# VH-VL binders against Flagellar basal-body rod protein FlgF (flgF): the designs that were tried, part 8

Target 1, 245 residues: Flagellar basal-body rod protein FlgF (flgF), of Caulobacter vibrioides (q06171)
Amino acid sequence: MDNALYVGLSRQMTLRRELDIVANNIANANTTGFKVEDLMVRTEQAKPAKTLDGSSPVKFVMDTGVARNFTQGPMTKTGGDYDLAINGMGFFKVQANGGERYTRDGRFTTNPEGILVTQAGAPVLDDGGGQITIDPRLGPVTVGKDGIVSQGAIRVGRIGLVRPDDLSTFAKDGDNLYRNTTNTAPQPVTDAQIHQGMLEASNVQPVIEITKLIEIQRAYESVAKMMDNTAELSRSAVERLGKIN

## First folded at step 10 (VH-VL)

Design K97 (from K90 with heavy chain D31E)
Fold by OpenDDE, fold request of step 13:
Structure K97 (fold): chain C 245 residues (1-245), chain A 122 residues (1-122), chain B 108 residues (1-108)
Amino acid sequence: as target 1 above (245 residues)
Amino acid sequence: EVQLVESGGSVVRPGGSLRLSCAASGFTFDEYGMSWVRQVPGKGLEWVSGINWKGGDTRYADAVKGRFTISRDSAKNSLYLQMNSLRAEDTALYYCARDSYGDWRYGAFDIWGQGTLVTVSS
Amino acid sequence: SYELTQPPSVSVSPGQTARITCSGDALPDQYAYWYQQKPGQAPVLVISEDSKRPSGIPERFSGSSSGTMATLTISGAQVEDEADYYCYSTDSSGTYVVFGGGTKLTVL
């Protein structure tokens, strides 16, 4: 296979992945707590195999992973007693998928047992890793900016708000959850606040993502055209040689 | 008693500089966002500048951007407003206000000072 | 820039209900806050988060929000309620904060 075609194909694969990421961003532009993602790419120079045309270094674009932008999303009022938004860098602790997980999605509710849970039913954990149980008989729930959960004069618990030392160690684990990929536990956060009655919107900027989408598509088409041209040149060359012999 | 006390207001010439201070007492200063709000006599309230509870986020009204600097000193329980390149239109009573949260954008100004008067006149 | 629009003045007789409106595009997404200011005094918070009444504020004060409109309601207005009232809110992006132009309430 021609090196140019291989390079083109590799680039197309990367562009397709970028397209998927951008599409996912757009799809989740209205998802509570969603964080925009970007594909990280690296260009590497490779020595082509000895071809008849001489060894010209070929540049390959490689996918090095997905970067998440954890910048603060806008906070929106809801008036919901169990809706919580984090202002600052931190994550809610939840029990899901067999372990501790983390989320910025503060859409919480109570299950029939009175346990505070995510929309998916995962228990929201307190600062000690325990569940938070709400007793309807004690009255409405108030959540302070420090995460303390109260019913009347009774402290029910404290919302677990944590942050890893390195945000890149958080991997997406579906359902707007993150998992810690290291053996070091995230630490309690002291420089973020919780707002009851608000939710954090995604930090996706739809206009920017749409622009990216268009650019990616254009790039894809350009590469496709290049590949077609290369293929045609090869065919023509073969035909010419055949006519000479 | 929870209170805010502004100081530093004076008469200055156009192009001059002035530093306002706000002394906080009766509460944990570092848990609250703070703002400066000014009011021209006989006119409405105008938000001037805000600083979050950690001091890492500051914002300014367009009218004062590049000229005013908001800061805070936790050790002194004090809020400051450095005003440079003062203009006649900066003449106003300047209030110090505490936000109920650490971010002035998402809480109420539940405590106000009595204000300090800044007069910019030739 | 984000703007909040208030009527410049509202007049009511004692015992009547006063309604002061505040219009803003971000109000569907952001809370409105209301402040009372009497002559020669600093502003006082009278309504928080659209409808929450702080302690010490008379029960006749209430707030509501619907769509792009927030409303401060004073049921049974008293002479002492004569003051300027300001709404305050943040834009949807959290970039700007603004006071309304203020409403002078006359109780006479």
Scores: ipSAE 0.886, ipTM 0.957, lowest interface PAE 0.5, mean pLDDT 94
Fold by ESMFold2, fold request of step 13:
Structure K97 (fold): chain C 245 residues (1-245), chain A 122 residues (1-122), chain B 108 residues (1-108)
Amino acid sequence: as target 1 above (245 residues)
Amino acid sequence: EVQLVESGGSVVRPGGSLRLSCAASGFTFDEYGMSWVRQVPGKGLEWVSGINWKGGDTRYADAVKGRFTISRDSAKNSLYLQMNSLRAEDTALYYCARDSYGDWRYGAFDIWGQGTLVTVSS
Amino acid sequence: SYELTQPPSVSVSPGQTARITCSGDALPDQYAYWYQQKPGQAPVLVISEDSKRPSGIPERFSGSSSGTMATLTISGAQVEDEADYYCYSTDSSGTYVVFGGGTKLTVL
């Protein structure tokens, strides 16, 4: 009986965390380059527990972390000269928060000094880790599929794409950025290409996420009702024994 | 001179197989996505299959899924289409086309071959 | 399956403006491309990415895209512009590509 209550409470805690993840996915369904998240869950076999009807195996869900699905989101046209999408596995490098950060969000612009920056003002880094400076007098910017940035015949720089050996080493750092959680630098990418005039949409499917939200809420309510029934039965049993005294 | 040359088109019986080849020259083959596009004489263009610049991503029109296989060979600068279980509806002129981007879906076909004719007839 | 719809034919007199339309639900999010095909020849790209004119294409060719419709415009059409014209784009998933049914332009 007490085992059933502990399993129910563990289930509710896991459902609460899953709800938070699904809510965050829904909130980012329209966020450029966003990658949908899911709760990593494993089951484990519990020791048999005593029940009023006899011994039964009990399983409960154990949360082991958060997984992020880096599947390519759809690429959509914008026509903007500073809108860039990555086709393939790779990340833009930017200078933010005291170091290198990484993003799939290719919404860029120039600051008053002509430096190519993110929407939040973080400089976009070239393949050597330097800033890319655009001179408005030199005409419109062209970005080739290899990342070479040009103004007319003048090469301005090259946007470098990188990828970690293990995508799980990238953690959220706010502003649609990732930080590298290891000391191993991400390596240059040779199997991805850049497309100017497009942006990568979120890979979240909002209808599916909303359906998950409803299912999680129903599962949470069902567990709560089971726990209430079990607690009332336990109180009744203790009260009957105490009444005999 | 940038060029695509198709070959391998012939007359085959229904249920037969045929392998089309496309030889590329005058450009860096490994930078570009490639496609096969067919045209029934007197009719419109129909995309058949595409392959990205690295060869790892392929797609097929619904009419040919499970019967046709696209491939590329970087060492030979060549694109291939293996056609199995051929039907009368597959009778067409088959063009080889280069995509201007490294992916068959996000650019223009800026270079075309002259086509190779496949006829499926009893 | 995703389709691009074009009128079967368009007729104009020499010097008039020809407009060839292409309708598709994914066109707000995907670029349209236009190909010209003369009898017995391979197609030739005339408009890229909705409105960009490749080098060697006469300035009378222009393109636009608005909503679910892309338009090829030939200002001051000439007899040599008589050809079949195909629009081309990707579906909403960005996975499959498709040609329109083609439009026969007649310049009398």
Scores: ipSAE 0.592, ipTM 0.800, lowest interface PAE 1.9, mean pLDDT 86
Fold by ESMFold2, fold request of step 13:
Structure K97 (fold): chain C 245 residues (1-245), chain A 122 residues (1-122), chain B 108 residues (1-108)
Amino acid sequence: as target 1 above (245 residues)
Amino acid sequence: EVQLVESGGSVVRPGGSLRLSCAASGFTFDEYGMSWVRQVPGKGLEWVSGINWKGGDTRYADAVKGRFTISRDSAKNSLYLQMNSLRAEDTALYYCARDSYGDWRYGAFDIWGQGTLVTVSS
Amino acid sequence: SYELTQPPSVSVSPGQTARITCSGDALPDQYAYWYQQKPGQAPVLVISEDSKRPSGIPERFSGSSSGTMATLTISGAQVEDEADYYCYSTDSSGTYVVFGGGTKLTVL
């Protein structure tokens, strides 16, 4: 009945969602290529309660999804021949889950057939959408900043980097992968470079995420206190009406 | 036959300004990060400033931040360092260096110029 | 600000092994690079990415990195190896790059 209680409940649900997002960021602070997330929030006006409370405006905060910050994380050395980092805005293409998927996670390896794959076994795709095959007898693999994969003088292929027109069209698909939520293919990139022997760290800043946890807890307590105060005022009003009768 | 040639070094009064230029030849300039590195005669090397291959990311050592501006011009295959509010401690031989990667911080300086001398004195 | 620490000098006789160290807290996460500079000349890259030897650099030059210390090793040092040697690397965040203070190698 009371608009303040509905606003309080709506806000508590939003705060619980924010907590889940912050917890996920903290859990992925050491995940290669992870991009920190935040709740997309908009303010909605809702109609007042339908019985005798009148038409005063009420604001609700609704969760409209997850905003992902694609700011580049720091690049760190590993020395691994199959560890690749992307410097710039771009994604590796892989074949997974029945289609093309995209990732910033450059932890690659070869399978027994010599195919370049992710840690989960998904083939890494070249600029033409094909697989990249490494022959271990041809010596160490070299990956240039343009993505050309070679073994000595032999060119093996070129790793395909892509970027969507709008980064919001990429959605999480598990295993540190993104899927394209549209039917418009991401375009090849020319403004990003690959670095062999490095990996991109998460762009999560743990102190900032911990600060968000504290703010969420304080906001939750404030809403709970407001709801307790409103319930007590309603109880007191009902008791006074009962005593007057 | 790759080459970097610095120019513009001169004697300047404290508080003055100077622009250094570095002309690149023999390689595709737009594929590489670039830096300025300075050396006081008889002393060690000091990184001054860097710029990535596209020119969109720049960085400065704390000693020069706010006073120096790095830039590049793809049409002229040239790197620049605008030095303002010069101080006596800026006196050094200034080298232009190419990074082997497309950024100023993730590779090696594989090509160096011979340097241009900047002297800041009254 | 981040610093790389090198000894000021190292002396060896011709044919002996020279070891030049470089200490920095970010070296576990960042590659070290080594430059040779002879008097009146621009620096020359001698070791890339901790241990890689560029083309044209003699096999007596090698490099390693362990923990917070990188080491340039010149096995069988020659008189022409007499020079200043600088290490170079970045901080953990990739925000700043620095040279070490330099080490004068004397071969006598």
Scores: ipSAE 0.620, ipTM 0.816, lowest interface PAE 2.0, mean pLDDT 87
Fold by OpenDDE, fold request of step 13:
Structure K97 (fold): chain C 245 residues (1-245), chain A 122 residues (1-122), chain B 108 residues (1-108)
Amino acid sequence: as target 1 above (245 residues)
Amino acid sequence: EVQLVESGGSVVRPGGSLRLSCAASGFTFDEYGMSWVRQVPGKGLEWVSGINWKGGDTRYADAVKGRFTISRDSAKNSLYLQMNSLRAEDTALYYCARDSYGDWRYGAFDIWGQGTLVTVSS
Amino acid sequence: SYELTQPPSVSVSPGQTARITCSGDALPDQYAYWYQQKPGQAPVLVISEDSKRPSGIPERFSGSSSGTMATLTISGAQVEDEADYYCYSTDSSGTYVVFGGGTKLTVL
């Protein structure tokens, strides 16, 4: 196969993955705490096999992974006593999927036992890794900017707010959760605040993502056309050679 | 007692510079976002600039963007506003205000100073 | 830029209910804050987060928000309530903050 076809195929694979990422961004544009993703790519030069004609090196586009943008999403009021938003770099601790997980989705509630949980039912953890139990008899819950949870004059816990040393070590674990991929535990955050009665919206910008989607689609079509043309030229060349014999 | 005290207001010529100060007392200064708000006598309140509790985020009204700089010094419990290229329309009483949170965008201005008067005139 | 619109003036008789409105496109998503300012004085916070009354503020002061409109209500207005009132809020993106134009409340 022609080097052009290989290059085209490589580019198409990358573009397809980009499409999937952008589509996912758009789909989650209204998902609380969702963070926009982008595909990271690198260009690699391959030396062609020693041809007598001194052919130029071929460049391939390689997928190097997905980058997540953890920039602050817009803060939106809800008035909900259990709705929490983080202003700054940090994550809520939750117990899910057999271990400690992290989220920016502050849509919390209480289960029948009075335990503070996510919408999916995962316990929200305090700064010590324990569950937070709310007693409805003690009155409404107040969450301070420092994460202290109180009912009246009684302190019932402190919201666990943590951050890894390197954000790239957090891997997506579905359902708007992150998993720590290292052996080093995330550290308590002291330079972020919690806002009760608010939620953090996604940091996805729909107009930008739609524009990106259109560009990727156009690029994909362009590459496809190039590949078709190359294939046709090759076929025609073979046919012409066959007629000479 | 929780208190904010502004200073530095004076009469300056157009194109001149002035630095306002706000001294905070009675609370942990570094836990709160801060803002400057100005008011032309007989007119309404106008937000001028804000700085978050860590000092890492600053924002400005369009009218002062590029000319004014907000900063804070935790060691001195002080908020500052460096005003350059002053214009006649900058004439106002300038208030220092504390936000109930570390971010002036998402809390209430619960404490105000008495203001310092800036007059820009030829 | 984001803007909040208030009526320039509202008049009420003593003992009657005064309502001051604040209109803004981001108010469905952002809290409104209300400030009272009397002549020669600094502003005072009277309502936080649409409807929360700070300590020291009389119970006759209340706030509400619906759609693109926030309302400061003074039930049983007193002569001492005569002042300028300003609403404050942030745009939906968190880029801009703004005060309303202010409302002069006359109690007569």
Scores: ipSAE 0.883, ipTM 0.956, lowest interface PAE 0.5, mean pLDDT 94

Design K97 (from K90 with heavy chain D31E)
Fold by ESMFold2, fold request of step 13:
Structure K97 (fold): chain C 245 residues (1-245), chain A 122 residues (1-122), chain B 108 residues (1-108)
Amino acid sequence: as target 1 above (245 residues)
Amino acid sequence: EVQLVESGGSVVRPGGSLRLSCAASGFTFDEYGMSWVRQVPGKGLEWVSGINWKGGDTRYADAVKGRFTISRDSAKNSLYLQMNSLRAEDTALYYCARDSYGDWRYGAFDIWGQGTLVTVSS
Amino acid sequence: SYELTQPPSVSVSPGQTARITCSGDALPDQYAYWYQQKPGQAPVLVISEDSKRPSGIPERFSGSSSGTMATLTISGAQVEDEADYYCYSTDSSGTYVVFGGGTKLTVL
């Protein structure tokens, strides 16, 4: 019974963490470029607890991290000259938080110096790691499918798309950014295309996430009731043994 | 000169099979998504199938799903449509079309072939 | 199941402005494209991304999109503009592409 109660508490902790993840997915259902997350869980067998009647083994659940689904979200039109979407496997490279960061969020603008920046003011980096500067006197900006940024006939730069060999090396760094957790630089990407005037929507499917939320809440309630019932049975057993004395 | 040339259209009986081909020239075939679009004579255009520039992502209209298979061959600069279990309603002029991007859905069909006629008749 | 709805025909006199509409629930989120098709010919792209005119398309062709409706406008229509016109777009999910039913433009 103590073994079963410990497994129940472990399950509740996992369910609470999963609830937080699902709630965050729902909160980001309209966040440009957001990639849905799920809890990565491994199950380990526990040593059996034996009674005089011979109880079966109980398994423990161990939380090992989060998994992120990088499936392409749908692209939607905006008509904005600085709105960019990536079709394919790749990330924009930006300068933020003291280093290089990566994002699927293509909502860009210019700062007063004409530098192409994110909504938070982080410079968008070209394929050589430099900044991209737009001169408003040269007319509207055009971004080709290969990432070449031009104003009329003048080439301004090329947006540098990158991809890690292993997507698990990218960790969330706030503001819809990822950081590289390794010393291995992400590789340049040539097999993805940029669409000017579009943005990538979140790949969260709200109905699916709400359904998960309901199932998690019901699973939590079920475990809580099982734990209450187990505690009642243990108390009753102690009372019966005490009254025998 | 950018060109798409369809071939392989013929008369076939219901339940039969055909393979359509589309030869691309004058552009880098592997940079573009491709589609098949059909038109019943006297009727409108109907998208049939699309394939991305790498060949790994394919899509089919509901009317042809499970019966038609789109493919491409980079070495031959060619797009194919394998048509199985043909029905009378598949009778149409079949166009090969290039998407302006590497996919079939977010760009324009900026280059079209002349079409190849498929007639399904008993 | 996603459909783009066009009127079956539009008639104007030469020099008048023709407007061809295309209605679809996904058009607020997806670009519309317009194709001209003359008898016996393959379609030709005349408007890209709601309002962009490809090179070689006469200036009298223009396009717009507002809400669930895209509009092809031919200002000062000429007799050679007589053709079938198709709108084209994707559904809300970006999964399927569709043509409208087509509009026969008559310029007499």
Scores: ipSAE 0.611, ipTM 0.815, lowest interface PAE 2.0, mean pLDDT 87
Fold by OpenDDE, look of step 14:
Structure K97 (fold): chain C 245 residues (1-245), chain A 122 residues (1-122), chain B 108 residues (1-108)
Amino acid sequence: as target 1 above (245 residues)
Amino acid sequence: EVQLVESGGSVVRPGGSLRLSCAASGFTFDEYGMSWVRQVPGKGLEWVSGINWKGGDTRYADAVKGRFTISRDSAKNSLYLQMNSLRAEDTALYYCARDSYGDWRYGAFDIWGQGTLVTVSS
Amino acid sequence: SYELTQPPSVSVSPGQTARITCSGDALPDQYAYWYQQKPGQAPVLVISEDSKRPSGIPERFSGSSSGTMATLTISGAQVEDEADYYCYSTDSSGTYVVFGGGTKLTVL
């Protein structure tokens, strides 16, 4: 009886975590470059508490982390000269939080010094790890599909586009940034293209997330009911024993 | 000169097969997405199929899904359309078109061939 | 299915302004492209990304987009502009691409 309660509680905790993740997905359905997340779960066998009926292994559902789906989000037009979208697997390099960071959020602008920066003010890095400086006197900026940034006939830089060998090594670092958790540097990407005047939308599918939300809620209620029933049975058993004695 | 030249169009019976070819010249073929667009004589343009610049993403119009296969050969600078289980409604002039990007969904068809005529008749 | 709607025909006198419209639900989010096709010829790109004019296209051609409608404008229409015009775009999800039904422009 106690084991059932613990199993139920474990399941409820996992479901709550799932709910939070789905809620976060829904909340970020319109966030540029946002990638949908899923909770990874596994079942683990644990030694049951000694019950009168002997030790039957109990299975617990455990949270093993969050998986990010890096599938391509739809690209939407903005017409902005500094808005960039990646078509393919890759990330923009930026200088933030004391080091190199990565993002799919191509909402860029120029600071007062003419440096290309994120909305938060982090410099966007070129393929060599340097800053990209725009001179307003040279005319409007053109970004080619290969990431080359030009003003008129002058090449001012190339957008740094990189990809880790293993996407799971990228951890969230706030503000739509990812941090490389390994000592291996991400590699330049040659099989993706940059689209100026577009942004990548979130790859969240609201309908799917809402469906998940409903399923999670139903599961949670089911577990809650099970736990209540178990508790009631225990109470009844105790009461019966009390009457016999 | 940048050029696309279609070939392979002919008269076939319903249920038959045909392979169209498009020869590209004057540009770096592997940097561009490609598409097939067809047009019934006297009618409008219809997108048929697209392939990205890497060849890893192919898509088809619903009308041809399961019957047509788009492919490309970088060594030959060629685009292909394998058409199986042909129907009368597949009769059209088939154009090869280059996308300005590597993806036909987000670029313009800036270069077109002259087209090749496919006739499906009993 | 995603669709782009064009008027089947537009008529304009020489020297006047022709406007060809293209209506689509995804046009707020996606670029429209315009193609000109003359009889017996392959289509030619005349407007890219709603309003960009490719090199070689006369300045009298312009494009705009507002809401669910894209418009090809030919200012000072010439007899040689008589052709079929097609708009092209993708849906919001990037899954489907489609041509409009085409508009026959008559300059008379």
Scores: ipSAE 0.860, ipTM 0.937, lowest interface PAE 0.5, mean pLDDT 93

